# Ledger of designs, part 29: VHH binders against Formyltetrahydrofolate deformylase 1, mitochondrial (PURU1)

Target 1, 298 residues: Formyltetrahydrofolate deformylase 1, mitochondrial (PURU1), of Arabidopsis thaliana (Mouse-ear cress) (q93yq3)
Amino acid sequence: GESLDSSVSPVLIPGVHVFHCQDAVGIVAKLSDCIAAKGGNILGYDVFVPENNNVFYSRSEFIFDPVKWPRSQVDEDFQTIAQRYGALNSVVRVPSIDPKYKIALLLSKQDHCLVEMLHKWQDGKLPVDITCVISNHERASNTHVMRFLERHGIPYHYVSTTKENKREDDILELVKDTDFLVLARYMQILSGNFLKGYGKDVINIHHGLLPSFKGGYPAKQAFDAGVKLIGATSHFVTEELDSGPIIEQMVESVSHRDNLRSFVQKSEDLEKKCLTRAIKSYCELRVLPYGTNKTVVF
Key: E = the ipSAE of ESMFold2; O = the ipSAE of ESMFold2 at other seeds; V2 = 0.75 times the mean of E and O plus 0.25 times the DockQ between their complexes.

## First folded at step 16 (VHH; framework vhh_vobarilizumab_d1)

Design x04 (from w03 with K61E; at its last look DockQ between E and O 0.86; V2 from the best seeds 0.54)
Fold by ESMFold2, look of step 16:
Structure x04 (fold): chain B 298 residues (1-298), chain A 121 residues (1-121)
Amino acid sequence: as target 1 above (298 residues)
Amino acid sequence: EVQLVESGGGLVQPGGSLRLSCAASGFTFSSYAMAWYRQAPGKGRELVAGITESGWTSYAESVKGRFTISRDNAKNTLYLQMNSLRPEDTAVYYCAKTGRRYGPFYHFDYWGQGTLVTVSS
């Protein structure tokens, strides 16, 4: 309240803070006081303390005036609290001024997930920068997806692979300037050496509800078995196939009225939506690992 | 390949000092957070101290004021200076490196073989 005219009105922007430490009394009070002391206003606060583990997870959403609380000071203030609780895990994002995450998209023949992600990205609904698309299948330059990529300056790299030659060193070079990778129906298994060499997160889409219906042709297998529910799972990639921490799962009903074509279409719709939501949740700092192979998704 | 090799452990009397070292190779050392963990017999591993790539440090309450974590990015080496040692500090001490996987947090997923520190009168 020093002035009411528009020349001194604050520009309030959103911030997100996520925190993990050993559980202790007063963590929420200290974190919330940090925000309030700088004139910030909390719009949402989520806390999870798993039973019998003595650890604390939180995600806060707030608005603040970046003139009063400069971006670098936000980091320093939360890091000071992290040090007080003996913790290293304190991350702030300010979406309106922080750089977007850079990703590369890997796929094989089927492009339904790629197309959905490109449309959401174009509409401003997927908060990433796409550095390139990599595929082990060649595509004609005159297709709609290839023209889309060219129009937006997104390189497409054809990397011919086999089970015996996965060309992972070539892929590592292509993705060196990324924050994480997205497997948008990439049908080659990434090796442990690739995962170690990349050293950052890799997020996959699986065509079923894990752990059920592993392997190829899952839509046909499920259709022939007469299932009444189909699903899709997006998860982190580990050395163990289809076993990494799950980020998002989606399900849809099917019935005798579905033929194979409609069954497949429902499955593809689930896959593209599931992957897109998982990537958005990851970029918004909603996905926090806990336990041996679980996630908190705030 | 990532390698973390600890050294400097041993038998020491209460009140004594030790300096642990961890030689790191197979990655860009300056780009990753590092930590020391310890595991006493019959107990789980616990974080002793951590240091970020930018040099911020954190300490378990039980070691604050007695232990100092540091890093030398030119030598790819992590240190733990342990002063005023107590019998409760007896443990295997592990050097750890983040993998930067599974979301926004540090995940210490690369570990050395450990070095034994015994504090006994």
Scores: ipSAE 0.443, ipTM 0.718, lowest interface PAE 1.9, mean pLDDT 88
Fold by ESMFold2 at other seeds, look of step 16:
Structure x04 (fold): chain B 298 residues (1-298), chain A 121 residues (1-121)
Amino acid sequence: as target 1 above (298 residues)
Amino acid sequence: EVQLVESGGGLVQPGGSLRLSCAASGFTFSSYAMAWYRQAPGKGRELVAGITESGWTSYAESVKGRFTISRDNAKNTLYLQMNSLRPEDTAVYYCAKTGRRYGPFYHFDYWGQGTLVTVSS
């Protein structure tokens, strides 16, 4: 039936679709026609077809009327196109309808990344629900971070670890309800058994510019090597230390006037921003794996 | 511990049929997308068919219409019905489970040991 109030406009909401398949003629036309046929408007469209890999990646942003194109039908319509192209990977998010990603944050002593993420989350600029914060370091209840967590009802779990017992089963229990895990300067190496038991993505921040300067002293290595760029790297965690697919890197110029302390200060500033941007990009479906150890970041 | 155990491979004549099974344990089977991959001698591993946790299927062009992927969530078992087999289908077939996705896409990073399918006269 028609509306009794002709001044009421349909509510248009944003959607995001990401797609990956073997490259073929006509993919963009079919995907864009799917949106248009339901009265949707495309606001942005990104495509990547790497040379000699015969694969196709896309990310579209669009607005649509969820009354005319119900949320489940959006999935079904794109999945039908995925089947046409022999593809399994077709994912839609509709931020105003779909639940936010749930994450847990792990850290050790240094909290500069945690603080930045909490600020961005409070400002509505990080589209996640933070289920808990886990650390192998106890913190006094009167610190600014601990008071922030208490005010917002975010549990802080102190999990005392040793080199003989990393308490990974305890951590697995605490994070079982999350969509992915964020290592915000967690300085214990997660085992292959942990990664297999968790079974979801783990995103780390490294205080250096990978793949160069792996390990715990990248600023000293960079300083000693006389580099002119330093940085921070956010990447997916794999069983091999500091070697997973890179999501985001940030760099800062340095010169002979910088000392080790200024390298560290610049690196810490970069890593808090780098991690936050990586998490946001992940949640917005901008980070797509390709090749053995690479990503597309739209 | 995630375990994927394939069975049902063997020698078959061209035009014949085989049904592959994959018994899964160590995870909540119904919560994950599953796939069959194959690797012919001297070639890379390729996706043959996939099935999502909600039951949507996808097939490589070379097997479309001949192969059918299915899952039985009550038995924690993945199947591949292979009909009209051709010599080029000769390969080791692997059952695969999604794990760490490295983004929103299904990434199949847990595999069984494989089952050999040989199609020859």
Scores: ipSAE 0.431, ipTM 0.684, lowest interface PAE 2.0, mean pLDDT 87
ESMFold2 (binder alone), look of step 16: mean pLDDT 84; pTM 0.852

Design x05 (from w03 with S31D Y32H; at its last look DockQ between E and O 0.78; V2 from the best seeds 0.58)
Fold by ESMFold2, look of step 17:
Structure x05 (fold): chain B 298 residues (1-298), chain A 121 residues (1-121)
Amino acid sequence: as target 1 above (298 residues)
Amino acid sequence: EVQLVESGGGLVQPGGSLRLSCAASGFTFSDHAMAWYRQAPGKGRELVAGITESGWTSYAKSVKGRFTISRDNAKNTLYLQMNSLRPEDTAVYYCAKTGRRYGPFYHFDYWGQGTLVTVSS
């Protein structure tokens, strides 16, 4: 007969579930049975149980029929299992139904990370909504990046700063409705008061391999030190500079044949790729806190 | 400034009841998951019960059916009703809130000073 499906077969959509609890017998079986009982099919399943911590982490990726298993029921069914294991940490995302994460991008003078993120976003490869771009540097309206922002209706906010006035209350107002912040080469240190007032995740890109070469100019430091590997690090921001949990690192070999210019080019290429991959992994629920300052990245 | 102030602890006989309260200030209470942790002498801190901003609750196996976590968003207060208390429930009980999450999970990164519960004859 007639139906709202308008097809001879169901439309299946992807879902992701991440889970953390104290380790116990049968967790995977229970979680997988939940999906299978609703006619869902698992496409991928990752589990991590660290030694001597007695905790369990998992991420499942599955497809399902949202007519047979409505979005709110998906939440309820997984929450019921979470309660069985005494867990609070059960999160579902369904990208085709759930709102995209809203982000703001902060930068200073250099825009190579911003440009890469805008390209990936335009191509549909970065699953976010960009609410605004904030910088402590003014940019001419005729630049390619500024025309891109205007064309797509993304506000650019110039917020001039000094060491005595970082304008953090102004920035907090501009970003109040975001899910997380991205520092795409923002060269001002965010204060503990800003981080407390914002209260959500802040993701940074560092142009170097942490914990080595902390500070403002890692490419020059690496070149002067004669290193044979260069790289980039994307990490969560904490009150301690360049010390938060690492999300992604990328590396490239260098040799005596590289000059400072080639170091900078390689470093910039790594930075933009590292940051965009870190943000994608975060939005796909692949980045989970672990231990004091570590992450599981599925 | 974030403040979590626990109260309601004390000495009680086995089988007795206590109600713990946690007064919260310095943040938007209704936007955060909250939890009770406890630490017995010589032991690590363990999760007792948690409640999400949307009202979902969870309990450690050892307290399920005896303890009830609840929240009053109008009063910015978290509660733990503890019934059928046992000597093994003796611990300092801490109120906790989420902060920065470092991903999708609740990360409890702020605790109050704690309130002592002693269960003995």
Scores: ipSAE 0.506, ipTM 0.749, lowest interface PAE 1.6, mean pLDDT 88
Fold by ESMFold2 at other seeds, look of step 16:
Structure x05 (fold): chain B 298 residues (1-298), chain A 121 residues (1-121)
Amino acid sequence: as target 1 above (298 residues)
Amino acid sequence: EVQLVESGGGLVQPGGSLRLSCAASGFTFSDHAMAWYRQAPGKGRELVAGITESGWTSYAKSVKGRFTISRDNAKNTLYLQMNSLRPEDTAVYYCAKTGRRYGPFYHFDYWGQGTLVTVSS
């Protein structure tokens, strides 16, 4: 076609392959040879074999010529290897041509995570499409975040909630076309019925190092207690509060030189960075379930 | 609330056949990948065969060509047809389901109580 005729030379594009099966001799060699045989070049290759679990996990990053190795043939070639090793988990993404994940962002009053995600998204650093932002707090249209959303055509939905009516059916309708949800400091507990009705992943940010500090632990309490280390945890949401598999954790030192304001700022900086890294890792196929309630994060 | 109830195990001579069934309840069966695992005495649990929501199947090398996994979503039932049975197939066979979604990846996190298959020489 016209793109082939207009090109001086084909552009090499990145691909990602993630593989999980029972451990066996020769898996890495076979996967690497598949890529090399098609003229692909591996840029990164991560392997994890847990002790005493007899399972194999890998994630490869490579570049390839999509004219020489068409997108559908990439799937077929890795599927052949998946059959050889009895693997159910063989997933390919090609970010330059595969659709981005669609997400909705839920928040309450605090917007530091939302603002960071919007900026990273605008800068091309967060590989998602944001379908909408949902909050149980109304915001004035002249605020910086609201002007940002309007400028980029991202709907903001104010959904007033009470303890007696969390309006979860309204939220479900707003998010039905998303691939996963991001709780960017959404302070309402999502019910088991919501989680079943949505049926897809929900990723949260928690202001502490889970499993320690489950539930609320306000920054003021930590400050008054004189802690020397603060943290943030991003995790999958399940019916049990703050107990889903952890995706990312971050820590920072604090000291007597921190007043309440600087303490809160450090906490917010951890939360926004932790959440954005978790979402990026998820979208890049770096996060796999492992063990009882664990993850592999490549 | 989640229940996986295996049946169809028993004693069989080498070269014989058995058909295992797993009745599933307490979850939306059609939304989950399903699998058969087995555990021989004194050994670890191993994956035998898996089947996705869309019907794509995968088999351990030791059973490929002899065993067939299938599912009936209308009956919420998983099956394993086992042909050409060998003494080394002797094990407790477990039905398994995937848990909550975590990206596009399957992770089996729930097993039934199992059904014993004995292949005697």
Scores: ipSAE 0.540, ipTM 0.784, lowest interface PAE 1.5, mean pLDDT 88
ESMFold2, look of step 16: ipSAE 0.441; ipTM 0.705
ESMFold2 (binder alone), look of step 16: mean pLDDT 83; pTM 0.838
ESMFold2 (binder alone), look of step 17: mean pLDDT 83; pTM 0.842
ESMFold2 at other seeds, look of step 17: ipSAE 0.528; ipTM 0.738

Design x06 (from w03 with F27S S31D; at its last look DockQ between E and O 0.63; V2 from the best seeds 0.50)
Fold by ESMFold2, look of step 16:
Structure x06 (fold): chain B 298 residues (1-298), chain A 121 residues (1-121)
Amino acid sequence: as target 1 above (298 residues)
Amino acid sequence: EVQLVESGGGLVQPGGSLRLSCAASGSTFSDYAMAWYRQAPGKGRELVAGITESGWTSYAKSVKGRFTISRDNAKNTLYLQMNSLRPEDTAVYYCAKTGRRYGPFYHFDYWGQGTLVTVSS
């Protein structure tokens, strides 16, 4: 079609709103009316009301004119509805205005997750700013991953660790200005003191379908047990190993025709995809805490 | 180590009043959101009232106008003043404090052991 001068037309931008309160009559109507009354248009709307818990969760996607409905007014209008329903949890993101989440990536020897995340990030499919990469393994500057990091101005920090010295104070300093951490196969256990000192979310990738196969070497355990299904799990880190709320799981069928090498390869392919999808969902406000150790993932 | 200890529960007649307290020990809690939850026998745990670090308060519709949440940061103590009590307010009441978030929302990671409130003639 015809070219039009966009400087004369309003530019509509996307917004996302997530909401949680005690369930009540009319919540969806009120939230929808808030958007519509300001000339916004809803593109998607998800609701979850769990059985027997009398709580309400929602996520809406909409487009709006930020001249007519300024960013701060969007917050204020949804906060007014939050007050009406006695809610503490009402969050808006506007990706074209709000800064991207800043993350640091931690890994040890294996880099399959890091490489996938860097490629998705380069392609614009992972909505984060990567502040640095931290590893307890030194890497030569002429490797493909190190050249990629150099080309894009992403620092790589080698932090030599042992079982007796995890150097967690050094890591805390390196990540002080991040919004959350991503453990992309970081094989050191973060202490309770680290988690308290960091005070923000930490997201991990685990080989295997948690809660089964906790700990190291899940592929070998699965192979030896003769399973017919393998997978990967991305979850929030807590002080209890491999037990935090699950964000994403991915699976693949296996058979007697697979050997240990093919189990490992299939699992690594799942791990990189699972972690990447979990991070994207988190940044898009699709991952909400639910119950004691569960999530809603819209 | 964060510990939350509720007190002030008991048996009270309909229309009566009761004040719950929650003592937080181990560290200053002024930087965190706090809440009261309740759980009736055989039911899920539900939010009763919340208070943010800045003092903004929120109440379930069933208790608004009857209950008042407050905090005394100097004493690390959270309160719930419960007036005009009804039999349906019978529950174990829990004090809760935020920790790490798990996404965009306040998420209450630390819980007390609870204090029983029974409203009956």
Scores: ipSAE 0.373, ipTM 0.651, lowest interface PAE 1.9, mean pLDDT 87
Fold by ESMFold2 at other seeds, look of step 16:
Structure x06 (fold): chain B 298 residues (1-298), chain A 121 residues (1-121)
Amino acid sequence: as target 1 above (298 residues)
Amino acid sequence: EVQLVESGGGLVQPGGSLRLSCAASGSTFSDYAMAWYRQAPGKGRELVAGITESGWTSYAKSVKGRFTISRDNAKNTLYLQMNSLRPEDTAVYYCAKTGRRYGPFYHFDYWGQGTLVTVSS
C-alpha cells in the first residue's frame, strides 16, 4: 500500500561505515548492497587495498531513512557482514543520532591551538563536546580565552606540576568521561602509566615534520638556522615520544623576508590548522590504523 | 603491567583437537576485545578469531566451523577450542588484547609470547 498524505515525507540522515578485513572477492558488493537494500543512497565510497598485504579497508558515506533502517538494525546488518568476512573492525557512525565525541583539551603556556579549536567548535566545524580544559599553567580570569570558556560553561582546571609529580592521577579523574584527549601544546610528557590508565586515544600536535625534530624545538633555533621549510605534525600519542601513527602533516615555506615574529606566526598557524584537521578527520572516521605505525586517512 | 600467558599448545595428529588458554593479568579483562593470532614459519601473523568486550565473535574463513573462541571474564581467561585440526594449522598461536583503538578500529597493543601447535604424525 501507499500513503496519500503529502505532509509525511522521509527525513534522510547521513551515516558513515568503516570496515577492515582480509581481502576477498565481493566485499564492496556486499557492503553496498546492505545500504541499498534498506533504501539508503551512497554519497561517497573509498577503498584501499595495500599492494601485497592482502587486507581491505573501506569508508562509505550514505544517507538513509532512520524509520526504515533503525539505528540498532544498521549495526546488526553490518555486523552480519563482518562475521561473513571474519572482521572485528566494522564501525558505523550516524552523527545526527549518535552522541558527539566528548574530549578534554590539555595545554601548557601557549594557547593558539586551544583558541582555534574553541572557535571551530563554536562555529559547528568540530563535531565534539568539550568537557574541560586542563593546563599546568594558571590563567587570569580576564583573558579572552578564559572569558570564552566561562561564557560557554567549559571548566578550566589548573593542575600544577613538577618534574617529579605530573599529577597524572588528578588528570585521569578529570578526563574519565571523555572519548579521547587532545594535547593542544601540552608540554609535559604523559607517562606509560597514564596512557594505560586512560586506555583511549590521545592526539598531539608537534611543531615539526616527524619523524624528524622529535621533542621540543624552539622556533628561535629554527629561525637562526635559516630553514626554508617549516611544518607541523598531528599524531597519536604512544609511550615513545613523538613516534605514534601520524594523522596529518602540514608544511609552509619561509624565507629571509620573515622576521622572528612572522616566522613564529607561520609556525603557530600551521600547528593550529594541522591539529584541527586531524581532530575533524578522527571524528569523521577517516583515520584508520594501517601496518605497524601507519594510517589510512580517507 | 599487562601480561598474557598462553598454554595448551603441543603436538597433535590431523583430525585431532586442542584447547588453548590465555591467562590475562594486570588490567580489567572484561572491558577489552581479545583475539587469537597465528604465525606459521616464514609468514606474517594472521588473525584466527576475535571476541569483543560484548561477546561478539569473528573467525577467519580457514577456521570457521572448526575453531571456537570464548572468554571467561570471571577467570580473566581467553580460550580457543580447535577441532578437526589440519597440518596447515601448524603455527605459533598468540593471545592478543586491545589497548587504544587508534581511531575507530581495535588495535592490539598487548601480546603473549605464543604457544606452538604442531599438527603432524
Scores: ipSAE 0.525, ipTM 0.752, lowest interface PAE 1.5, mean pLDDT 88
ESMFold2 (binder alone), look of step 16: mean pLDDT 82; pTM 0.838

## First folded at step 17 (VHH; framework vhh_vobarilizumab_d1)

Design y01 (from x05 with F105Y; at its last look DockQ between E and O 0.62; V2 from the best seeds 0.00; counts 0 for: pae O 2.9 > 2)
Fold by ESMFold2, look of step 17:
Structure y01 (fold): chain B 298 residues (1-298), chain A 121 residues (1-121)
Amino acid sequence: as target 1 above (298 residues)
Amino acid sequence: EVQLVESGGGLVQPGGSLRLSCAASGFTFSDHAMAWYRQAPGKGRELVAGITESGWTSYAKSVKGRFTISRDNAKNTLYLQMNSLRPEDTAVYYCAKTGRRYGPYYHFDYWGQGTLVTVSS
C-alpha cells in the first residue's frame, strides 16, 4: 500500500555571522557561497567599509538545516574563510543552540528600565538569562517587581552603599558568573578597580545625548529649563565617566504642552527603550567596536 | 602602565630572515590577543599577523607561509619570525594588543613605538 504521510520537512534554524578583516575583493561572494553551498538561505546581509581605513565589516542572517550543516561545521567553514582573509573576527551565533548571555542588572531607586527589561525578557524578546538584580535600595516584597522576581526565581540583592563604601567587592562576587553587566539606572559610579576586576562588558543608560551632556541632567532640571528636545544614550562603561563607545541614542521632542508628569514619563520611556534596544542589539551581534571610540551598529 | 617594546628590526638582504620581539608589561599578557602591524612609507598601518589568547593565528595573504607569529606567556613576549623577506616587507613593524573588548571581537587599540625592517641590497 501507498503511504499517505508527507516526507519530514527540514527544521530550519537562524544563524548570524559577523566578519571583520582587511578589505579585499570577493569577501561577500566567499561568505555567501559558504552559506549557499550548505543549503542555507540568507535573509539579511549588511556591509560596512569605512572610507580610507581599508577594513571590511559584515553581518549576515541566514537559516539552515542543522542536520545538513552541524553547528561545529558552521564554525569550521567560516574559520577557513577567516584564514583566507587573515581575519581574527569571525563570530557565529545560533540562538536556538548557543547558550544565552547571562547578565546581572544593577539599579538604584528608579525601576522603569528594570521593569521594561523584565517584560521584554518574559516575552522572549530579550535573549538573556538574568542571574540576579542588584540595588543599593531596599524594596518591599509586595511590590510588582519583587513578586515578579520571586516568581521567576531571580534573586534580588540589596547592597547598602555609602559614598565612602560602594561595596564593589560584594558586587563583584555576585556577578562573577555573568557575561556582561547592565546598569539599569544605577546611580553609583563604578570605579576603575571594579571595571578591571570584572573584566567584561558593562552597558549603561544615560539620560542625555552624550557627549554633549556628561554627568547628571535630571528630568525636572530639563523641564524647568524649557528644553525642546530630550535624549537618552546607551553606551559601554569605561573608567572615564559617560565616555565609552555609544551603542544606541534616542531623542524625542517636548514642548510647553508637557506638564512635569508627561515630561518625566517621556524621559523615562526614552531611557527604557534606548537601554533595551542596546542590549538586544548587543546580544544579536549588531554592535562592533570601530575606530578609537566608535561602534558599527548593523 | 601598559608598555609594548619592539626589537629585532634591521637591514636584511632579500630572502633573509629576521625575528622581531615585543616585550609586554603593565597588563595580564595571557588575557589578550596580540598582533603585528606594519606601516610602509606613505601608507596606512596594516595588520600582518594576529594571535589569540588560546594561540589561534591568522596572517595577511602577503605574508602567509613566510611569517610566523607566536607568543610566550611565561615571558610576556610576542614574536614574529620573518623568513624569505622581500623588498615590499620594508616597513616599521608595530606590536599591538587588544584593549577592553566591546562584544566578542578583537579590537587592537594599543601599539608600541615600532621597529624598522629594511629589506634591500
Scores: ipSAE 0.568, ipTM 0.791, lowest interface PAE 1.4, mean pLDDT 88
Fold by ESMFold2 at other seeds, look of step 17:
Structure y01 (fold): chain B 298 residues (1-298), chain A 121 residues (1-121)
Amino acid sequence: as target 1 above (298 residues)
Amino acid sequence: EVQLVESGGGLVQPGGSLRLSCAASGFTFSDHAMAWYRQAPGKGRELVAGITESGWTSYAKSVKGRFTISRDNAKNTLYLQMNSLRPEDTAVYYCAKTGRRYGPYYHFDYWGQGTLVTVSS
């Protein structure tokens, strides 16, 4: 039992540091020394040095005393190392004191991903603030999901769309104060103008193993084709359909013992798990861009 | 349409200097971080130097002290002053801008066509 007095029993909190620079001798030692010199303790350390590039990527998890090593000083100390190595990216996150990422969720008719995300959010397992839910489908106010949203003060915005008018300016206004957007089975293609106007990340869930099966490849088509594996892909949205950098992929076996109903259920379970994992990884700074269209996911 | 057009490359002797320029159009230049990348024959592209919206600069170890990145927001132009050139600096040099951001990171995923720099005796 430790006292809550900060002068004699500090509360140690977790921090995450992500680093990307040109590869050089001694980077890990310098980053580790920085943390150790401030009395911090490393709990995890991941490194990637791609074979065909002269670059270094790392993610460290550590605990530290924020009284001894104030939040702003953490940034400054890592920035000094970044300048020494000519780093483009040195990013710190301290989840217990940094603001949570604010997100909006877009969906169409199917809500299996939304329901899973709301459940994980309520349980404290999804480290975001959900500012609103947007759909091009109206939902009855007496449904379980709509009552959940009302109880937690999360607005639901019905934005009726057509193929000729996707109402992207209306959506942009609704999401202007978010950190990123999540497409939880939003079945319309976001235009290049929307992506430019939003200017922040958009994360999607696709019901197949990209880059294969781009577009709408419904579970019934895969079932009728007799596939032995199904997949789901969560990725960043770009102007090219279903082609952005992949964040998470999941696969599951199917067999002759699956009927259409069980096959669809497996597909939906895969999608909701894949999207949830992708969002968590993103918020934990595990997803780093690399190359032309790739990611490092620590 | 976004365009990045590099110029100023050429043949130069070791120890010489070149100044590269990149004319940018189709986006709000002052809102983006910019960079120079290079690609030697048979190798991948590597970052040479970067400059943020606010003017902070970063350099690869191999060029620090010899190269200077700068920007002119009024002319929508990015520059790379290359001094004390060495044969290992031979490469196609690309102007790059930040595209879609992925988290809080500067990620350069839009490049021009490049300009060839050859350093040889």
Scores: ipSAE 0.291, ipTM 0.574, lowest interface PAE 2.9, mean pLDDT 86
ESMFold2 (binder alone), look of step 17: mean pLDDT 84; pTM 0.845

